# VHH binders against o75319: the designs that were tried, part 57

Target 1, 181 residues: o75319
Amino acid sequence: GNHIPERWKDYLPVGQRMPGTRFIAFKVPLQKSFEKKLAPEECFSPLDLFNKIREQNEELGLIIDLTYTQRYYKPEDLPETVPYLKIFTVGHQVPDDETIFKFKHAVNGFLKENKDNDKLIGVHCTHGLNRTGYLICRYLIDVEGVRPDDAIELFNRCRGHCLERQNYIEDLQNGPIRKNW

## First folded at step 3 (VHH)

Design s23 (framework vhh_6fv0_2)
Fold by ESMFold2-Fast, scan of step 3:
Structure s23 (fold): chain B 181 residues (1-181), chain A 118 residues (1-118)
Amino acid sequence: as target 1 above (181 residues)
Amino acid sequence: QVQLQESGGGLVQPGGSLRLSCAASGFTFSNYYMYWVRQAPEKGLEWVSTISSSGRSTYYKDSVKGRFTVSRDNAKNTLYLQMNSLKPEDAAQYYCARDWHPYGFDYRGQGTQVTVSS
C-alpha cells in the first residue's frame, strides 16, 4: 500500500543529534511511490533523509528501523555503505524485554566498532517518536545511567516533539532497570 | 518451505576451535537477520549471536565476545559461527534461527552438537 501513515505529516522529518550521545531520531522515510500523495515540501525519501543529516554536518553509520512493516521503504533504498537493522516492534505496546535487549546490543556493537569516528545511530519508527523515543531513553537510563526525566527531556528537545504515550513514559520513569544485556 | 541445516559441530578440547555452518533454503536469505542460539544439557535456550541481513552489523553474548565471530555469505545462503578458545561452558547443541520480532525467531534448524571435554 501507498497510503501515507496516519499523522505522518504532523511530525518533523529529522530531529537533531542528541548531545553527549550518538543518537539521532527521525520519522519513517517513504519511497518514491508515495510521493504522488505529497507536496514537494512534504517529501521525505531515503535520499532526503541522508541529505538532511548532511545538512546538519552529521553522518549516519547505522539505521535501526523499528516499524512492524516493510511497506514504506526497503533496505535496498538506502546507501550500501550504511548498515541497516530491522527490529520489528508493534505500536502502542511498551517494547518487550527481548526487543529492548536487541536494541541495546545493536547500539553497543556499533559504539565498540565506531570508537574512531563520530558517525550517528539513526533510529526510527513510523513517527520517530514513541517506540523510537522509548528505546533511546531506555538505553540511556539502563546503560548510561541517565536519570529518566533527563533522558526524556533530552529526547523531546532534540526530536522537536514530546513522547505521547503515557504507558511508555510511565515505564521509563517507574519501571525496572533492564540490566541483562 | 523454510529449511535451516547446521553442520560443523564435534568434540574439541578446551581452548580448541570449531567453525559452524548453516545452510538456508526456502526463503530470501539476504532479507533476514539471523541468530545463533544454543542449548546445553538441562539448561534453557540461550542467545549467542545476531547478524544483520547485510552482514555489516554483528552482536554477541558477553561471554563469547572476542572468542566467537558470526559471518554470512548471502550469495551461498550460508551463515557461519567461528568459535575460538572454546570453554567447557560452551558445550551445547547449536542452532541457527531466522529472525521474527517481536516474537524472537520463527524457524530454527535441527542443530549441531558441540562437546568440549571436561
Scores: ipSAE 0.000, ipTM 0.109, lowest interface PAE 19.1, mean pLDDT 86

Design s24 (framework vhh_6fv0_2)
Fold by ESMFold2-Fast, scan of step 3:
Structure s24 (fold): chain B 181 residues (1-181), chain A 119 residues (1-119)
Amino acid sequence: as target 1 above (181 residues)
Amino acid sequence: QVQLQESGGGLVQPGGSLRLSCAASGFTFSNYYMYWVRQAPEKGLEWVSTISSSGRSTYYKDSVKGRFTVSRDNAKNTLYLQMNSLKPEDAAQYYCAKEYRPTGWFDPRGQGTQVTVSS
């Protein structure tokens, strides 16, 4: 139902654009039905997300939703001009190769279609931290050739929170490059 | 009028300890994430640690993990950084910073407190 996610209030709503990339990370927006459980300063609706992105002088061109639920907000709550992609991911586990492939293909497709603009790829899970940070860093390492520690540092700095799940960090630092077709 | 006042810096030998404090006023301290950042001479500003508004979640730069501990006392509007096993590379001006919600990051506001590691 309308229960707010555990620890959701502990995270910054939205990070900064990651320089040299098209990525921006944020926590899951919560539709109006959650607002009775939130103080005004705690609200982070889809509208609030777009207002915060605009305040950074940025524009979203794609939202990738990594949550395993559709109950926090609906695609219809987003502007019709912004594509929405759902990739169901389970928390706590390092995303599997199929999930990594889907993410990489979506990013590559967006970049190819948007090479003449500077629109951002917005990525979120529930907290916009572990699954979100893992997949963004995995893309930077595997596709862009960024060193793992540099990718993690960039994400942490821009998100305003560090990747904390040790199995995700270990996979990024020491795991194999995920070969993708 | 957001005000942040850092203290507790000083000269310490390698392997020594210092406890930094940041006294906050002009905002509801318990509602905001807080950060410790540092700047060494001739270097850029470097993030060191983050603590959530409740204090339940803490995050650290890799090079300080296991040596530094961030904490907060919301009743006293005070942020702390306990620094153990200090290394020469930790020498810097240390600043506390409040969450800057419009951009989702932080804005350092204090004068900072100097940490020197030398004998």
Scores: ipSAE 0.005, ipTM 0.146, lowest interface PAE 15.0, mean pLDDT 85

Design s25 (framework vhh_6fv0_2)
Fold by ESMFold2-Fast, scan of step 3:
Structure s25 (fold): chain B 181 residues (1-181), chain A 119 residues (1-119)
Amino acid sequence: as target 1 above (181 residues)
Amino acid sequence: QVQLQESGGGLVQPGGSLRLSCAASGFTFSNYYMYWVRQAPEKGLEWVSTISSSGRSTYYKDSVKGRFTVSRDNAKNTLYLQMNSLKPEDAAQYYCAAGFKPEYYMDVRGQGTQVTVSS
């Protein structure tokens, strides 16, 4: 149904672009049917997402949706000019290697195709924090050679909230690099 | 409004110990690298230590390594510097700062806390 995700209101809707990257993270947009349970200042629809990104003088070129559901909004709620990619990712568990590789291939493909512009890759899960932060940091560590603590700090600062799941943090800091990206 | 309040400085004999604290407010403390920097009389500002936002990574100036330990309590928005085996060359005004990278800090914002090492 139209149940607001637990703690969804506790998180900022959209972070800032992560400097030196094409990433921007946000919490899941909620289609208009959810607005009956929200105050006007709490609303964050797909339209609100694009308005907030424009207010930062940024432009989305891709949305990667990591939620394990389609109940919050539909791809049809997004502008036709912005590609949408769904990667079904189970919460609570560290994403598996197949999910990590799908994410890396999508990012690499976007960057290769968008060398002549500055469009962003928007990434979200339910809160735009744990699955989102893990996959972005995993990409920076494994593909771009960023130190784990630097990647985590950059994500936390730009998202405006710290990665919460200790198993995710420990995998980023001490886990193996996933090759074949 | 970002505010940083340092405390814990004092007079100590060579070989002594002090624990400095920095109370942070006005920003999401857990999202920032934190730094200890110092300024001795007649000298410029000198970086001493850095701690990552999670507290898992720490960095030290070579001359303080093994003697100083930086730590943080994100629940209390507080940064610490445990200083052991203090030497006369450690005497300085100590400041905390926040930043985005291990080696780059933003402006010093607090009043600082004075450390004097004298027999």
Scores: ipSAE 0.000, ipTM 0.081, lowest interface PAE 20.3, mean pLDDT 85

Design s3 (framework vhh_6fv0_2)
Fold by ESMFold2-Fast, scan of step 3:
Structure s3 (fold): chain B 181 residues (1-181), chain A 119 residues (1-119)
Amino acid sequence: as target 1 above (181 residues)
Amino acid sequence: QVQLQESGGGLVQPGGSLRLSCAASGFTFSYYYMYWVRQAPEKGLEWVSTISSSGRSTYYKDSVKGRFTVSRDNAKNTLYLQMNSLKPEDAAQYYCAKSFYPSGYQDYRGQGTQVTVSS
């Protein structure tokens, strides 16, 4: 339905590009039908997303949607020129190896095909925080060789909010490297 | 560590002007949206204005539109609020914040700057 996700208003709509990477994280955009429940300054539609990215002098080349629903917006609400990938992930639990593999494969494919430009990979879940932060950090650790604490710090700083799920943080810091890419 | 230092408040007559400043340190100022919020006695915390990371987009509380102008200098890590045509209702402690949401992230750790409008 048209219910605003719990705590959605508590989070910054869009973070900053993570320096040294092609990642930018944001909370889920809400289609026009949600606007009657929001003040003008609270609105964050798919159009608002692209305006805010443009405002940062950045350009999206891919959106990865990690939510377990499509009720918030439809792919048709996005510009035809921006690829959209849906990876259904459940909240609260550390994403499984299949989900991690799909994410890594999508990122690697995008980077290979976009060597000659500086377009960003936009990643979101409902709040753009826990599932989003986990998968971005997992990629940086496993593929890019970033130290776990450095990856988490970079994500937290650029998102403007800290990862909240202790099980996600523990897996990033102490869990095994996943070789499925 | 993040630090925000507000200044420029004072006593003015109705219809007067003040320019508030917020000096930021401990984070990359140019990466973040900045906010002005205020709190008057017997009122809750009120959002006043927002400015985007680049300064290209600005947003205002309806009651201050046309009177207040927010701006930023990313080279100096400083946020500004130009307040014209001040009204008694504008009297409050003014704070700057890196991210402001009613029940979420808020980073307005300075003591703020007091604005008093005599009437």
Scores: ipSAE 0.000, ipTM 0.122, lowest interface PAE 16.4, mean pLDDT 85

Design s4 (framework vhh_6fv0_2)
Fold by ESMFold2-Fast, scan of step 3:
Structure s4 (fold): chain B 181 residues (1-181), chain A 119 residues (1-119)
Amino acid sequence: as target 1 above (181 residues)
Amino acid sequence: QVQLQESGGGLVQPGGSLRLSCAASGFTFSRYYMYWVRQAPEKGLEWVSTISSSGSSTYYKDSVKGRFTVSRDNAKNTLYLQMNSLKPEDAAQYYCAKSFYPSGYQDYRGQGTQVTVSS
């Protein structure tokens, strides 16, 4: 359906690039059929996403879609030059080890293929906050060796909203490092 | 309409080889990371391999590393899985997929091709 996701309007459409990384986080873009339910200033289509990233003097090289649905937009709504990766992740629960593994491998693959440019990995769930922030921070902690509190603070600052799910925060701070296999 | 058609499965003895193919249509194949997943009888869906959109990055489940090789031909919209040194544990229905999804969401997966390893 064309129902706007709960609380979607409460969140900034696009954060800033996380300095020292290739990550940028945003909330889910909504295809044109949703625009009848939105004021002009509330619209955030796939086109609006790319315009906002260009306004920051950045360029997307990959989109990772963590939503558990296909209803918000289609990959065909994106420029043909930008690869699209779908990882279905359930909200509320800490992402399982298989989901964490898939995310890490996608990021590592992108970085390996894009050594000669500075293109960004765009990551979103519905609000671009909890699942998105968890997986980005998990990557920074497990792969890049960033301290958990530093990773969380960096994400919160750049996203413009703080991670809300206490179980996600606790897992990042106190949980085991998930090893690549 | 997205279509994925797997082929190349069959019966082999332990230590044998098979090459699986996946013909893709209905989407811009060269834009997508592609996946091989498998499902054995009475078991859940299991990830096997990932290949990037350009084909330059490949990833494998630990138990198949060194035995399986994933590749793609973007000009032909075709994905491949070369399977060497096959083990009884590799027997499964093999699927190509354009996305990671739970087994209940079949829109992104073909009908699969069966691999049987038996002496």
Scores: ipSAE 0.006, ipTM 0.200, lowest interface PAE 14.3, mean pLDDT 85

Design s5 (framework vhh_6fv0_2)
Fold by ESMFold2-Fast, scan of step 3:
Structure s5 (fold): chain B 181 residues (1-181), chain A 119 residues (1-119)
Amino acid sequence: as target 1 above (181 residues)
Amino acid sequence: QVQLQESGGGLVQPGGSLRLSCAASGFTFSDYYMYWVRQAPEKGLEWVSTISSSGRSTYYKDSVKGRFTVSRDNAKNTLYLQMNSLKPEDAAQYYCAKSFYPSGYQDYRGQGTQVTVSS
């Protein structure tokens, strides 16, 4: 259906690029059929996403969609030049090792193929916060060697909202490094 | 071919200062965000600072904030890192980078410049 996700309007559409990384986080874009339920200033379509990224003088090279649904927008709503990757990620529980591996593999592949540009990896779930923040922080901790508190603070500052799920935060701070290459 | 060449490292006492430079070639420097990353002995690659393509936006790792200042000269294709109040924990090989990446992707960064902090 065309039901607006719970609390979706409470979150900023797009964060800022996370400095020192190729990551930018945002909430799920909503296709044109949702616009009848939104005020003009609340609209955030796939087109709006790309316009907001351009306004920051950035360019997307990959979108990773972590939602457990395909109802919000279609890959056809995105420019053909931007790869789209779907990783079905269940909310509430910490992502499993297979999901973490898929995310890391996609990021590493993108970085290897985009050595000669500065294009960004756009990551979103429904709110662009919990699943999104977990996987980005997990990558920074496990692959880049960033301290957990530093990764979480960087994400929170750039997204403009703090990670909300305590179990995600606890796993990032105290959980094991996943060596699942 | 993208080339990045770091310089300005050396040995300093705790509380001392160093200015690192990075000469860039092979790409349109003024179009890209630039990064400083470091790697201490037996530790992973760590992000230190970022500067926007225009130089107006700068970002820092919390432990260096207020002590380090990143800047750039787009006319000279050069990136700088001014390091003040250096601590032993800042001792590392410092690299400039056109993108942030895992330590295995050496093509994204230069050869680096060594910073040693000891009495």
Scores: ipSAE 0.000, ipTM 0.162, lowest interface PAE 15.1, mean pLDDT 85

Design s6 (framework vhh_6fv0_2)
Fold by ESMFold2-Fast, scan of step 3:
Structure s6 (fold): chain B 181 residues (1-181), chain A 119 residues (1-119)
Amino acid sequence: as target 1 above (181 residues)
Amino acid sequence: QVQLQESGGGLVQPGGSLRLSCAASGFTFSNYYMYWVRQAPEKGLEWVSTISSSGDKTYYKDSVKGRFTVSRDNAKNTLYLQMNSLKPEDAAQYYCAKSFYPSGYQDYRGQGTQVTVSS
């Protein structure tokens, strides 16, 4: 279906670049078929995403899609010059070690291939908040050695919304470091 | 051949000031965001500050905001970090970086300069 995700309108479309990193987080873009249910100021298509990133004087080099569905937009709706990676991640549950490993490998691969530019890694789930914030923070904690509270604060500030799922926050603060690098 | 060379570290008393410098060569410095990161003994690497290629956008770790100021001189290929009101918790090896991911990209980070805040 063409049903707009629950609470999708409650979230800012795109956050700011997380300073000191290559990450930027946003909510899922919705293809043109959803626009009949949206006012003009509520629309956030793949084209709108790239326009908003350019308005911040930034450039996307990779999109990582964490949704467990393909109904919201198609990879073909993105510029062919921007790689798209799908990592199917179930909502509500802390991502498993396999998912964390895939995310870390994708980020490390992008950074190795993009040493000579400053392009961003765009990460989204449905709301660009819980799964997105968890995996970005998990990367910063496990790979870059950032303190958990610092990673969470940085994500919350730049996304413009705080991580909502207590089980995700608890795992980030007190869970084991996953040495899957 | 990217090369980054930090200087300006030293020993200061709490409340003191230091100015760090980073001389860059081997790349078009004015085209890149630059980063200051630090690592205290037995701790992970911590991001401190970012400055845009033109110098018009600056970003700071919350605990240093209002105390540290990052700047750059593109004509001299030099990055700076002015550190005021230094606290014992700021003691660390400070690195400038062309990329924030030094655990993955050590080739784009300098050797660092030691900052000690004590007695």
Scores: ipSAE 0.000, ipTM 0.221, lowest interface PAE 12.1, mean pLDDT 85

Design s7 (framework vhh_6fv0_2)
Fold by ESMFold2-Fast, scan of step 3:
Structure s7 (fold): chain B 181 residues (1-181), chain A 119 residues (1-119)
Amino acid sequence: as target 1 above (181 residues)
Amino acid sequence: QVQLQESGGGLVQPGGSLRLSCAASGFTFSNYYMYWVRQAPEKGLEWVSTISYSGRSTYYKDSVKGRFTVSRDNAKNTLYLQMNSLKPEDAAQYYCAKSFYPSGYQDYRGQGTQVTVSS
């Protein structure tokens, strides 16, 4: 249905680029059909996303959509020049190894193909917080060798909201490093 | 050149009120989300509040909800923080920022305004 996601209005639309990385996190954009339930400044369409990224003097080169639904917006609502990747990720559960490896492959592939530019990898789930923060931090820990507490602090600071799910935080701090095949 | 100038801090008794102001220049104020952050002695920077570019969406740290109100006047390029029912733990240097924890944070915040809560 056309219902606004629960708590969606409680979160900032877009965070800031995470310094030293190509990551930027945001909440799910909502297509025009949702705007009848929103005040004008609460609107956050795919177009609004690109306008807000441009306002930060940044440019998106890839969007990774972690939601377990396609009802919020369509890939056709995005510029044709920006790749879109859907990784269906179940909420509340720590993402499984297959999901983690898909995310890592997408990020590594983007970075290899974009060595000559400074374009960003935009990552979102419904709120741009728990699944989004987990996968970004998991990448930084496993691939970049960042200490878990440093990765979490960097994400929280740049997103403007702290990771909320204790099981995600515990896995990042105390869980095993996931090796890519 | 981005300039942010905070004012309105001072000494207040527990339960008292203060209104902070931030005068902005060097950028199109009405196009930016604005932030209030604070730093208590021997502590790191702590986010307090956020306001959307038009002023109708506001967000708060849990410990200040119901006590603090952020607002803005885009015609005057000014950001405000109304602080009621002040507690000793609210004592800090308060800063406004045009970005939440940007790289080079000091390039985007002013000198701050000091809030002291004392009997």
Scores: ipSAE 0.000, ipTM 0.147, lowest interface PAE 15.2, mean pLDDT 84

Design s8 (framework vhh_6fv0_2)
Fold by ESMFold2-Fast, scan of step 3:
Structure s8 (fold): chain B 181 residues (1-181), chain A 119 residues (1-119)
Amino acid sequence: as target 1 above (181 residues)
Amino acid sequence: QVQLQESGGGLVQPGGSLRLSCAASGFTFSNYYMYWVRQAPEKGLEWVSTIDSSGRSTYYKDSVKGRFTVSRDNAKNTLYLQMNSLKPEDAAQYYCAKSFYPSGYQDYRGQGTQVTVSS
C-alpha cells in the first residue's frame, strides 16, 4: 500500500488562505515511505506542509482529514501542537448530511476556541479538491451566507484548481441549505 | 480561557476506592483526548490514563491496569477516573489534562486533587 494516489502529482500541494475565512486547502501529505517513488521536487510530507504554510506567513491551528483511509500519513507525523481531526468521507458521492454536520461542528468549535488568534483550519482529502472544496463551500454557504457561485469561485481561486465533480457543484448551487444540521 | 477543575480526592485505606471528576470549560471537550496524570512526592509527574474524544478507546499505565477505569460524559463536559483496589503507591496529586493527540503532548492541565492512601 505505498502506491501514490492517482493524479496526486497533478495538483498544487497547498493553496492560499481563503480571504475573509480561516480556511486553507491542500492535497494529502505523504509519509516518508512514499518518497522512494517521488522526485525531490514532488515530495510533500507532513513536514513539507508546515514549511509551505510558514512560507505564506500563516500558522495551522487544526487539520481536518477527509480521506477514507489512514495509509498516507499518521497523526503522529504531525507536530503535537496542531490538533488533527479525522472525518471519514467517501469519494465521488456528495457528502451525506451527517458528514456535513460533523464538519460544521468542528469548524464552529475551532473558531470559538481560537477567537484571540489568526490560526488556520487546514482541510484536505486526497487531492484537496472535490470533498475538501465541497465541505468548505457548504460551510460558507450554509453558515456564513455566502452566495454559492461566490464560494466556489473563492475556493477555486485560492486552491489554484477548479472543483471537478459536477454533482458536487450542482449540490452547492441548487441543493438545500442544511441549516438545521 | 481553558479551565479544568479536578475533584473527588481524599484519604482512603489500602484496598479502598475513589472516583475522581474533572469539569472542563472553555474548549470543545468532545474534540479532545483527555488524560489523567499524577505527581507523587519522590517520582515526579507520571501518566496514568488516556481516553479518546469519543470515549471508546482507553489506555492505562501498566501498574493501574485492571484497577482504574477512565470514562467521560461529553454532554456534561466531564472526565472521570474510577480507582479501585488503591495501594499506598497510588498516593499523589491527580491532574486532568487535554491534548488532541494520544502521542502525549498535554497542552493544558488543571490544579489537581490530592489522593492519600494510608491505614
Scores: ipSAE 0.000, ipTM 0.095, lowest interface PAE 19.6, mean pLDDT 85

Design s9 (framework vhh_6fv0_2)
Fold by ESMFold2-Fast, scan of step 3:
Structure s9 (fold): chain B 181 residues (1-181), chain A 119 residues (1-119)
Amino acid sequence: as target 1 above (181 residues)
Amino acid sequence: QVQLQESGGGLVQPGGSLRLSCAASGFTFSNYYMYWVRQAPEKGLEWVSTISSSGRSTYYKDSVKGRFTVSRDNAKNTLYLQMNSLKPEDAAQYYCAKSWYPSGYQDYRGQGTQVTVSS
């Protein structure tokens, strides 16, 4: 069905670019069929996403969708010029090593192919917070050598919301580095 | 040491106005989204408003849209909430916060400032 995700309205639509990286995080865009259940000011469609990114003088080069569903929007709702990658990620539990590997591989591939531009990697789950923040921070820690606390603080600041799930935070701070490139 | 200090609350009649302020210190204020949240005696914490780090983007709870205006002065490390056309249901303790929402991780919040609306 066309039910609005729980707590979706509580979160900012789009964060800011994370300085020193190519990442930007946002909550899941909702296709036109959801708009009858939203006030005009609550709408955040795929079109609204791209308008908000342009308002920040940024440009998306890749979208990574971490939701475990296809019901919120279709890849066809996105501009044809922006690649879309789906990584089905279950909420609540820390993403497994296979999921972490897929995310790292996608980011590394994008960066190799986009050395001559400044386009962003847009990452979202339902709220653009827990799964999204975990995987971005995991990448920064494992691949870029960022200290865990610094990665988490950077994500929280730029997203405008703090990671909520203590198991995710604990894994980032005290868990092992995954060497799964 | 992160500190947030709210002020400007008080007693006002229905339809009146108040301007709340939040003085921030101990962090780079201009790098953070800021929030206003409130708690009435018999209710949980409610998100009221959000303002982006630059001040260009603002977001509001549906029931306060058109009545409340959030703003910030990054040079003075101060957040504001202009409240117009106040209603009895707006009576609450108002808190300034960074990176807070109703069921989420709580960053630093101040002690709050009380808003009372009565005739």
Scores: ipSAE 0.000, ipTM 0.131, lowest interface PAE 16.0, mean pLDDT 84

Design t1 (framework vhh_h_nbbcii10_fgla)
Fold by ESMFold2-Fast, scan of step 3:
Structure t1 (fold): chain B 181 residues (1-181), chain A 125 residues (1-125)
Amino acid sequence: as target 1 above (181 residues)
Amino acid sequence: QVQLVESGGGLVQPGGSLRLSCAASGFTFDEYSDYALGWFRQAPGQGLEAVAVISGSGGSTYYADSVKGRFTISRDNSKNTLYLQMNSLRAEDTAVYYCAAFPDEYGYSSHYDYWGQGTLVTVSS
């Protein structure tokens, strides 16, 4: 259906760029058909996303969509200049190693191709919190050697909300490093 | 009213096979193409874990590492039925298996999640 995702209104639309990285996290944008169920101040369309990024004096170079659905918006609702990547990630459980590898590969490829600019990798799931925060922190820990608690704190501060899923937090703090495929 | 009803559970020997079915009524899979469909299990004394999920629109599938290569999720929209083919069963697969239809986020309190009553699978000699 065309229902607003549960608790979607509880979260800030867009976080801040994570300093020292190319990541910015946000909740899922909702296409025009959802606006009938939202007050004007609650709307967060793909256009609203890009307006808010611009207001922070930032520019998106890639969007990674971690939702397990295609109902929220279409790639065609995004500017043609910004690549879109879908990585279907089931909510509530720790992403499997294949999903982690796909995310790392996409990030590494973007960074290699965008060495000469400062464009951001925008990452979202439904709330831009648990799957999003897990995969960003997993990348920082496994690839960039950031300490788990530092990665989590950085994400929480910049997103404006703390990771909520205890199993995700536990895996980040005490789980194995996934350094190769 | 929306209902999901599981069947096909039972007692099986290690190395055996079972096929679980989940019959949906009160809605059609084609009309709810924005819903993911999945199988979840709960072993005695353990929490609920996702076993296999199939996307609402695109044929994307997810499997828990413990069942990859042994279990296959499939859907038949014409029969409004979700299946889980379980091969090479192990004692550790013993659990109550639940069928669910849910939007992108799982939520036991969500008005948009639908769950079956569960079917017991026992793998034992």
Scores: ipSAE 0.235, ipTM 0.602, lowest interface PAE 4.6, mean pLDDT 88

